# VHH binders against NHL repeat-containing protein 3 (Nhlrc3): the designs that were tried, part 34

Target 1, 325 residues: NHL repeat-containing protein 3 (Nhlrc3), of Mus musculus (Mouse) (q8cch2)
Amino acid sequence: RFCGSLVSRTFSFHVSWRMEDPLFRLDLGWPKNSEYFTGATFCVAVDSLNGLVYVAQRGDNIPKVLVFSEDGYFLRAWNYTVDTPHGMFVSGTPFEQSVWITDVGSGPYGHTVKKYNSLGDLVQVLGTPGKKGTGLNPLQFDNPAELYVDDTGEMYIVDGDGGLNNRLVKLSQDFMILWLRGENGTGPAKFNIPHSVTLDAVGRVWVADRGNKRLQVFDKDTGEWLGAWDNCFTEEGPSAVRFTPDGKYLIVAQLNLSRLSVLLAPPSGSIGDCSVVSTIQLADQVLPHLLEVDRKTGAVYVAEIGAKQIQKYIPWHSRTPAFGA
Short names: E, the ipSAE of ESMFold2; O, the ipSAE of ESMFold2 at other seeds; V2, 0.75 times the mean of E and O plus 0.25 times the DockQ between their complexes.

## First folded at step 18 (VHH; framework vhh_7nfr_2)

Design j2 (from d3 with Y110W; at its last look DockQ between E and O 0.56; V2 from the best seeds 0.00; counts 0 for: pae E 4.5 > 2)
Fold by ESMFold2 at other seeds, look of step 20:
Structure j2 (fold): chain B 325 residues (1-325), chain A 124 residues (1-124)
Amino acid sequence: as target 1 above (325 residues)
Amino acid sequence: QVQLQESGGGLVQPGGSLRLSCAASGFTFSSYWMSWVRQAPGEGREWVSSINSGGGSTYYADSVKGRFTIARDNVKNTLYLLMDSLKSDDTAVYYCARDLGFFSGTYRGWFDYWGQGTQVTVSS
């Protein structure tokens, strides 16, 4: 009497499971030199022009910033002026490359956003080193989480990771405040742990409002609130957000779920609701924190604080639009 | 090793003009914002002017705005301060400084390297 039911359940599982090519695959060969990951790897940034991958990690008496080639070979490291890194971004042209690192906590360079030139020299410090604050004159930070630097040199800083500020700050290329949004709260343009920031190609700023389990969207020029996505994050808020180079997808990380999600990018105009098109479930306690997408290739680099590594995901040729154009 | 060497100071009458220079060596000059800071007798150091790394943006203290002009030559690794319409209140030692800490709003610099200074004296 139960034989048919068991066979039907087994048959349904078998026939309902259809293996399809994923949008991304893990690059098992990256990096070549994983022995350099000696601490908790918090963030990653990519210099697409020169094929370089920057990694920041936390720990005592270890190299804090690591540089790898796109193919995974370790090149160099430094730790000068890096105490407790949290976020990282690379911007530049063939004539000027800049590596930006956010630093948190009470160390000598904590509560800052720092710029390094292509030689690894410290060239700019935003905030008051070692001193958290809410002020705008001088500009202070309270655990700044991440930044994004536009091709114009304008900057978007989310401030911050568990501090009191809970704000999105836009700066000019010369670090003048152009606009500022946010305070602690759950309403429009309010934040709880604004943790990651990125731009789309149509002039919108996207913030991972991690503690409120949503993405919030702002006009990049005016700072006007344009809406929010929360329906994809009911279990856990996003810790990281980036767009693919073709503008078709968002890649998000959900730290405590050890999960990466691929979301459909919205059109220009109304953002609608979010739609998950693919999910990469990582092993328990991997803890993907922040990530970066190579603007040239579409490769996704994920900083995993639990697994103490960076993993690289590469688009599938047949299922992912060509990014190398 | 970072070196900043000011020159061009001197004695000038009120209403006069003076041009300061700062020769930089030992670092990639074009990567850094640069500033002029002055110190009058018996006073603390006072920010005067800043210029961004490329030279396209300049900033001035209210006390000198409209009278002083900051400039840089990234080929010669030299920072300049052109001072016009000088007043007795401008009497000070003027320092060239490498500026890591330009802040939005009211400027409060973080200067990691300084020159030895050059004396400017404005007297009738």
Scores: ipSAE 0.380, ipTM 0.736, lowest interface PAE 3.2, mean pLDDT 87
Fold by ESMFold2, look of step 20:
Structure j2 (fold): chain B 325 residues (1-325), chain A 124 residues (1-124)
Amino acid sequence: as target 1 above (325 residues)
Amino acid sequence: QVQLQESGGGLVQPGGSLRLSCAASGFTFSSYWMSWVRQAPGEGREWVSSINSGGGSTYYADSVKGRFTIARDNVKNTLYLLMDSLKSDDTAVYYCARDLGFFSGTYRGWFDYWGQGTQVTVSS
């Protein structure tokens, strides 16, 4: 018990640590083993369930695929059956986890979209290895740039990076063609270097139409063209696009500008015009190519061709709302 | 090392039934599509049937559709071909194959490993 004649009363008000904090901050400690980046790092994918980060790089006599833990430690690598990787995606079902890698150019496995298990064993090959083409039976590709695999196993492939096809192809989980859109051009549902593809939570497919300086949007079930965003890309088209897991933002890269942008996600229905919420300007010649967002944590991994590394950005948990809260 | 061992072949009368089995080892069986391919005397190899990695989708050549059933047991690492209403045209060596390919109208498999085959003879 205390009984005092003079009681000092002290209180203070805390306004904020930062009034305009960025939405993301660079994780300076990732990776722990950057010495394994020995080539040009073209793409990155995340296995959120197992905490693994897959990186594909290009170069002579080097491991083409690297695997890191979520906290940045190098685990393993492989190079067999990977010639000139361009894009990658990790898909998971309750029964299996798979790594998909697109391969370009005229090497023995060029012009393919390949499925691997987590140990790097080749499991499936889509396309005709080493042979570009436009055919659908058998299915052929011409420099396929990237893919997205939905939780149902349905796949969306952008085909491709500088090839003749300029198309978005939807496949069933058993690789039957469900629909296809595109040809070279600037009009609706035409492409010039369709370079990245992702889905939002309301059934829309988003394509980074890099050469046309726009994102184009399609209904995932019908392939119907739903609109385009070009007003955020007047200087250069997007090379990569992904949604944050809370659905509030898109993360895009602009390769030659060495820039990352955070765009406000549109509502369901009409997509309207794009709005830039935040911009991360990287040093000249960093060249952010493709990126991935961890669906569990909201972390953003960016493959930097020029800097020959992967950088990780994590949501900022200040007074500004964080992703996935 | 990858091993595929077929069994269950033999001599059967027309209209009869037979079950082929293929024991798989040395790889993650449940990760791969699997196929049956047959070769009649003096002929090239003919695709018979395929099943996806989970077993949920099956595909058949027109010549066997409705008569043959492909199945797999991913716990026992075994592929099956249940053959019913057998005809003399079904006489062949039947091979179990690990399949990196896919079906998209006409089958164009990519088989990286094969079994030794099991003879099926439908006579009289």
Scores: ipSAE 0.266, ipTM 0.678, lowest interface PAE 4.5, mean pLDDT 87
ESMFold2, look of step 18: ipSAE 0.216; ipTM 0.656
ESMFold2 (binder alone), look of step 18: mean pLDDT 84; pTM 0.850
ESMFold2 at other seeds, look of step 18: ipSAE 0.354; ipTM 0.719
ESMFold2 (binder alone), look of step 20: mean pLDDT 84; pTM 0.852

Design j3 (from d3 with Y107F; at its last look DockQ between E and O 0.68; V2 from the best seeds 0.00; counts 0 for: pae E 5.5 > 2)
Fold by ESMFold2 at other seeds, look of step 18:
Structure j3 (fold): chain B 325 residues (1-325), chain A 124 residues (1-124)
Amino acid sequence: as target 1 above (325 residues)
Amino acid sequence: QVQLQESGGGLVQPGGSLRLSCAASGFTFSSYWMSWVRQAPGEGREWVSSINSGGGSTYYADSVKGRFTIARDNVKNTLYLLMDSLKSDDTAVYYCARDLGFFSGTFRGYFDYWGQGTQVTVSS
């Protein structure tokens, strides 16, 4: 079985503990063209508006970015200006789509956060290409791990994966620094390998603080620290975090455990403690690194660096998209 | 093929005005930030001004702020530089450049293509 469900008790009521149906099922038919996964697949992003899935992989002399349809058919690829991809995110409208890719390591485009159009043309570069650093003017990164782009074009970047910075950076739509939080450490608003970042619907920024085995939470407008969840990650920290589109759950990955966890989303205000609703145990050495949730369908795409593939999980019944119009 | 073609340069008296144009082709002009960069005789290239892809935000070097205005027409794929109150130290070849990023502080832009340039000469 891929997952189970938990129901929290209330002070006033008895709650049934028997949950037999999983929240998600593996889509065995995705992708149709798995032969294009020729390297280690580090990240995935979804264009929900156009039904496209972007994949970044690492390897010598291979296409670094792959594009699939939501049905799993390979469409196109590129490798220009992509050296060592780590994270990616898709933003935009049906007519103006942007694919953001973080790049790490010592290549000529390393230590950058780059924007591409849907055809793979490079249109924006953040950071100082090929040069790691801690500076803010010019803005520098040290192995930037992932980003999230809000509907307003504001950006949240976690910087980085094993680098010196250990910070969360918020940028305006014109890429000016709005606020910055973090340094290496274990206390509030300190990080050890800030690895994934997402937003909830009530204006909170969630960071997978992987080396500290926790999620940390910040106000999106002020950058104020709002709390942390650590009680669900005692064995290993989260490598990835995303919300489901209905706002009911968080999906997290734990890389070396080869595990996905579905957590109950917290209420507005105090975040309380985390509660695991379901767990999907993957085969040993699959190594789920980063993941993305389709905003329209709730499908979960998981980049598996050990298995060198992307797997797709579909919501059970209540989250299946409507077809036939 | 990416092409940028500047025009509108010439000889002008101090205090005068010029309008430079840059015709762009071979790429999706509206997806890119665009910049003006100038080079005086015997000097390195100096960033002058930048405009974001939609035209809503503009940026200027301190040496030209208040005197120059950058603009773009994404329908005609054309970048403009409106230069007022010209001084002798504005004499330079002016280049239109495709800008992959505006870096604040002392570094301006990350340019992958620019045109042949247009000469602006302000008589001293």
Scores: ipSAE 0.233, ipTM 0.660, lowest interface PAE 4.9, mean pLDDT 87
Fold by ESMFold2, look of step 18:
Structure j3 (fold): chain B 325 residues (1-325), chain A 124 residues (1-124)
Amino acid sequence: as target 1 above (325 residues)
Amino acid sequence: QVQLQESGGGLVQPGGSLRLSCAASGFTFSSYWMSWVRQAPGEGREWVSSINSGGGSTYYADSVKGRFTIARDNVKNTLYLLMDSLKSDDTAVYYCARDLGFFSGTFRGYFDYWGQGTQVTVSS
């Protein structure tokens, strides 16, 4: 009941939020095997095609990567070459799966972006294990925070979480630099802790510029800065950002506020201003860090550093007993 | 255990051709980039060529570009190096290597497993 328990006794929700029609409901049955959450759960990724959920956690002498079925059953784990995981992304086809993990800190595997197969075999290393840097030839990282891999195999890396670089890097599928944007600062295309990255369906790259309390938007092909959203984040910047698969919403986490927000997706032209359509206020010290949205089902998986668990929210599609059919 | 076994080395005249093979076992060959690396007498190891996991992209050191061709057969788990227009400077032990590194404009491999090598000698 202490760590990884569903329906924790210490967590609560705001009543005013619960009096409205929610867009999502908590899946109390996920996972079936929460006993495997033995450390701080930093990130989560979903393989929609094969029904797998990958979780990375931090701690000594524990499984660093956990794999669950979409129904919540524990399948397998690995530790080797994972030290201080921060972000994850899963890409692939039914025939080939790629699990990407960013690793940070001064440990032997730090400052890298690494690719694994679904069984935990290390396949590719970007960066030099254990050695931070700002160089581009070779490409070095300083606490790379997260990445996104698109359907063509091109990669978008936010680099990084409190390091020297403060940049968004686009790589080809063979890891050549296509473009790069950013430096430390508050102006357009400058960052302070670029922490999460995602793409929308119309070719825009969205970065959670956490320390600057905004989302910044770039053209995926040219790297051109397209604007920023800051009016929804006056209290705290976003730690995570993802689009729902229907393209209607963004899901955002604000870590220290223990809050999730659902924002209205912008039109294909000008991004306009952000608009909050729903919020979930979590109990104090839950600390939602990074999240992933299942591109097939719309389920939202949230990595909660403070609560040391992953929680799953599913789109509201069931009727309540009082009003349901 | 990962095993890499090179073959096809030998003595060749300048201007001649040679085809090296590397049989791979103990891992999912088609998931990994593979490289050829050589070591001439009294020299350090020199990267020669790399090929991505699917075989669609190939990379060559300037010293061999246009003369050497890397290829792979993911069904037979075999890596190849076709060497044409051989020069005496190509004399070296050639190693097959599993490559976990990244490629940029200046290639920097990260090789975690190596074969025992095959000797290539270009001499009249």
Scores: ipSAE 0.160, ipTM 0.628, lowest interface PAE 5.5, mean pLDDT 87
ESMFold2 (binder alone), look of step 18: mean pLDDT 84; pTM 0.859

Design j4 (from d3 with T106S; at its last look DockQ between E and O 0.01; V2 from the best seeds 0.00; counts 0 for: pae E 12.4 > 2, placed apart)
Fold by ESMFold2, look of step 18:
Structure j4 (fold): chain B 325 residues (1-325), chain A 124 residues (1-124)
Amino acid sequence: as target 1 above (325 residues)
Amino acid sequence: QVQLQESGGGLVQPGGSLRLSCAASGFTFSSYWMSWVRQAPGEGREWVSSINSGGGSTYYADSVKGRFTIARDNVKNTLYLLMDSLKSDDTAVYYCARDLGFFSGSYRGYFDYWGQGTQVTVSS
């Protein structure tokens, strides 16, 4: 409904507001067991097939990973091989699921991308635990920020949040490097704090290049740079990016602005221009860090490190209303 | 229960140097980022510098880059700020803070525990 350059935090405060239905509404009934959010909630992942929501948090002597049902009930937790979690992703089938967690910092489990089964057992470790590095054989990381795993088992890792690598790494299902892009910089295919990664339905890889205040786009097969969107992020770069499952929108978070932005999805072919079609302004100091979109329902789960919670947003025309309290 | 205690503040001439310390207890110091934040008279709090849990990565506000150095000793559970080339604009109360960690260059930090602060005054 909203078009052009008038939609921004600054401009939204000064424009005439129209009374229109929002694209998303807050699910006030999720979670039902919020008492389990005992630390700063940094990331969230969704197993759409089994109706599970995984949350990672940071803090003293607390469970680092929490598991909730999609209805909001706490199910289980673990903490033993998780130190300083940053990003998460869930992949798998209804009968076998994998939970991937990135871990940062110089603690004993840091600088790794780790795979768990649904019970919290560690299955695979990428990187050298506790030791940052730039090497490719073996593959090392420096504060790996997030990953995305596609339906073929290929994965895309952004490496990293505040480290020296500033790269996008594509791995095969057997964890061999297929291609790699990036170094510190502002030009095409260079990064400053590559912080989130996702895929669209037509084979393009989208990276939240947070420090450069842009999204960058790559061909998933060749790694070819396809362009960038920067004009929607002039005030602050995106900390998180995901597509809605209907292919209509991107959801991005801007951490320090405490804002979620809904962007119009690009056309096939050329990515076109960036257009913000809706904004969800959160209370000051909520600090939305990373987010996930449920591929089945379109629900958006937002990890809010300042508010120490996960909030769930539902598409406005969803069958399950936010008023279920 | 978490305790952060700053020391080392005082009066110093412009161009001088000062070393601040922050003694930490009541938590696993080596598992957390730590930060310095300052508050000048009549102003809000301003982030100064941060250091990651292992000490390998350091971050500075533009106003102090090249003049201040943050460091930590994870054996002694102590955070440091070496301030060099001090100027009158550096006059403030300096706070040690536990940081739950954001990594960007426009870093604002999320600080869940603070010390009582130590006064630094730069005056001739």
Scores: ipSAE 0.000, ipTM 0.312, lowest interface PAE 12.4, mean pLDDT 85
Fold by ESMFold2 at other seeds, look of step 18:
Structure j4 (fold): chain B 325 residues (1-325), chain A 124 residues (1-124)
Amino acid sequence: as target 1 above (325 residues)
Amino acid sequence: QVQLQESGGGLVQPGGSLRLSCAASGFTFSSYWMSWVRQAPGEGREWVSSINSGGGSTYYADSVKGRFTIARDNVKNTLYLLMDSLKSDDTAVYYCARDLGFFSGSYRGYFDYWGQGTQVTVSS
């Protein structure tokens, strides 16, 4: 006869997995001017130094790039030289800020990675506008998905989203190829839809290898493959990845699951396996595509192509119980 | 309006020197890479040299390396090309161009505005 034993074993297993504790909450007051989201919002970038949030959206006859303050007020927009935006990144110093936007598809500026100055003027175009390609001299892209620019101005580009290149390209600050990794495939340093790229504080490059349901990790200086995480992505691959400013966590989006996951950052050295410490389950069909973390505040901005908006999540640091005594 | 105006061209003997200037107005000059591009009679345009927005990095086509020097003055909004040891093969119209694209020795970048050009003729 079997009394209580099954329940005790079940309880023991559940207790050993610890209850999740929320790390972030939705900022219901951001943005103040949501009426400017008139298309599908594909990407977001944050200028932590000046408190600006850049948003790119897709649609006909609408402003393609929107700029908001960190408090959520709409400031300005531009449309020219942006066809089909996919990813964004902000880089620079307190004296010079650069906004990078990847562009895909067959429009006049498709298959490019574009730089804008602090005034919003187009100042650099990487790739051959309107023409996909695999070449490196001149540098060409096939639907470049996203980029990361480090504090020395070196760049990491994942190329691409549904294109044939399936590669990670590192560039110097003057856009010379420093190293390149990847081809289509499932093995180490091979990709299927390399979709997002970020850096940790200890010199590792992390790539969301979306179609292979994993994150892959490389040495930023040599391009050496350092390992992969797949055990957190059995249902769906990551569409986006970023580190929190304190280096404790990774924030990951899974597009079709409409889910954000907070993963524990690995130590220096061996990366081990990934561990999920918290999740934010969004409403069905929200479709979080790419995201950015404000390095100053830890706020997470998520571009939601299904919901056609950007949502802001802020760190949850304390709880006051209301009527607390 | 963006304006680029070249000057300093002329007739020189082989082995001689010239200094080209390009006055820029109508845009934030210091935000842009700038390039020199040349075109010999009956030929396509050939990239010559580029300089990054701050002036700290310079690049040259193999055919001019060691003989030409690109420079810029971001206070005066002026681009320069110092040409030494000139050869007959350097005969061309030289254009100042605003450069939005990465550029290597055989690749012409993405140039959205050009000057009218200045003629350089190397003849003995």
Scores: ipSAE 0.187, ipTM 0.631, lowest interface PAE 5.7, mean pLDDT 86
ESMFold2 (binder alone), look of step 18: mean pLDDT 84; pTM 0.858

Design j5 (from d3 with S57Y; at its last look DockQ between E and O 0.01; V2 from the best seeds 0.00; counts 0 for: pae O 11.9 > 2, placed apart)
Fold by ESMFold2, look of step 18:
Structure j5 (fold): chain B 325 residues (1-325), chain A 124 residues (1-124)
Amino acid sequence: as target 1 above (325 residues)
Amino acid sequence: QVQLQESGGGLVQPGGSLRLSCAASGFTFSSYWMSWVRQAPGEGREWVSSINSGGGYTYYADSVKGRFTIARDNVKNTLYLLMDSLKSDDTAVYYCARDLGFFSGTYRGYFDYWGQGTQVTVSS
């Protein structure tokens, strides 16, 4: 507790201090089996319904995808059809669950967005395996960075991490293109390395436009540009973005600063400017890349490519369940 | 172990009808798109039709549209192809295939498992 003063620091003033309680704390007990992190951990996804955490890592002769329980116990792994993973997302119901993984680079499965069942069986492939492209028929990708799958099954893909496309693509649950936005550039609805994508509860799509040091916001139904936040990212652009399940905060990673930022969520309507509520400064060279927030508990899982691990942060003053329903 | 077994082929007159079946085992059938692909003598394989995992959306090659109907029964783990108004050009070995592809204006298939095929012969 920090009400009034910090014990380890001397202040020369006789002023009463108030400090906000921390919003999150590091779960030092997660995972139980860190020995399975044998490569660079690029992304993480959470199946809140079944209590599973999926991790993708890069390296030769190592398991590419790891599965842990939410309590941190290693369960299983697979390698097949995963070359150079970049982003992940879990979607589904208690009766049908899917793990989506983006794959980049020139390997035989690169430049794809792939769907797996919970056991690691490949179910669906979007893009042309091993071949980058800009086309829409057939749909091609150039280093697709991440995706978000809405509860309706509609998909939002940021395409991508470098290369030619610099776009946000919305697909129907049967993978028809509903709308597309973007090209390389700095103006409204243009991108430089669109790197992360998420959806808020009021129908807005948020894109981490990493190279332009901003978040951009679109209407989920029309694709209309609704504005941007850049005032919180003057030092470095966001590599990852997610909302907390109660809708009160955004969690953002800034890779080269080794920093996580907690931003106040905007109201419906105009988004205004961003406000930083809290900052979690990680050790130098930890390099937080992508992250996920558990919809049920509010726990934040961060893939740290420099530290070669996943760290879990849990809400302060948690009850069961934490954050929202 | 994934297994796909076609049946229902045979000899039929032009204008006739056939129903092909494909029994699936060794995987969760209802999670996958399924496709029919055919190969005529001396020719490469030709995509015929696809159906999404739930059965609500169907896709056809132009050469068979309006004449063929793809269907699936996710309780019995069976894929079907109902073939009407058959022509001599439909003579081929018909394969069912597990399909990891998708439709995005033009069908794009990626077939990781195939059946052994069933012969369909259309002749007078």
Scores: ipSAE 0.045, ipTM 0.513, lowest interface PAE 8.0, mean pLDDT 87
Fold by ESMFold2 at other seeds, look of step 18:
Structure j5 (fold): chain B 325 residues (1-325), chain A 124 residues (1-124)
Amino acid sequence: as target 1 above (325 residues)
Amino acid sequence: QVQLQESGGGLVQPGGSLRLSCAASGFTFSSYWMSWVRQAPGEGREWVSSINSGGGYTYYADSVKGRFTIARDNVKNTLYLLMDSLKSDDTAVYYCARDLGFFSGTYRGYFDYWGQGTQVTVSS
């Protein structure tokens, strides 16, 4: 006679142990010059068009921003105008590449979202350097955590990491506020430490609402709240979120679990419930903080503040070179 | 060389108060979050409280909310923990720690340097 508890336990156990076809594999050859990671590596961004990887780190008397080739060779660094970096994003066309860095804390450049050219020259500052604030004219920040810049130049900023604002701000390419959502709280469109932001291909904005252990979803054009995913984060909230370029998966970091989770991307329309399809368990205290996915190759770069490094994961069965194949 | 030196521990009766201090040197104190972590005999380390680099934001474990106050003086490079309404289960060695982490809701910061600790004993 059938014993349902034994069958259910056996099935779930065997499914949990299947690892022969991982979705990603560690690129053991990246970077070539790891000696340049001299501090806590908080964030990473990728210029897919030019094959460059930008890293920001914290520490005394060290270069704050490092630039590596896609091959993993160190190219250059800068420190000027970067105090306490938190998040990064690279935007651009073949003719203009911009590196955005959020800066937090009470240093001379804290509480800002700053734009650099690819050589490290400061070209734009949003916020009031060294001064936290809640104001909208001029726009002020309180520990801005991360941003995403879409291909039209519109920007999405999560503001912030432990500050007063707890908001998602959308800006036009000329930095006018298009819409704003959030305050501290647990309800729809309220946040507790909005820490990472990304877009999917169908016009939805995804926010890692880390303190509330969920992802929240908004319409990119109207700011309308579209729902939340919390069922995959009961143990710990997401610190980072990005979509893979093929639109099949989300990559999520869970900092204190030292884990990356691969979630199935939702269908168009209703977002449904989240489903974890794979995990990458890192060593204890590696502490993956923020991550970036290369829009061309699908490679995942993970900033590990505990391990003081960046690691690169590449799609399994991928044969596409990261640059100029 | 990063150095953290705690002081101010001792014996106190239940309901009493203590102020702990942590003198910091060898780094730019005002650039870092700082935390207090405690360890009772035979137990693991327990996060107690954190304060951001400028001192404007403070965070507390549920077990100490409303009773403990974290503060810092960035001129004197000193971290403080004001403990009030002490209970017997607050008995522990209290450590000052430099915190590279950030708030996670259930807060589990990353601490790269620790002091030697100061003993707090709440009498039975």
Scores: ipSAE 0.006, ipTM 0.278, lowest interface PAE 11.9, mean pLDDT 86
ESMFold2 (binder alone), look of step 18: mean pLDDT 86; pTM 0.872

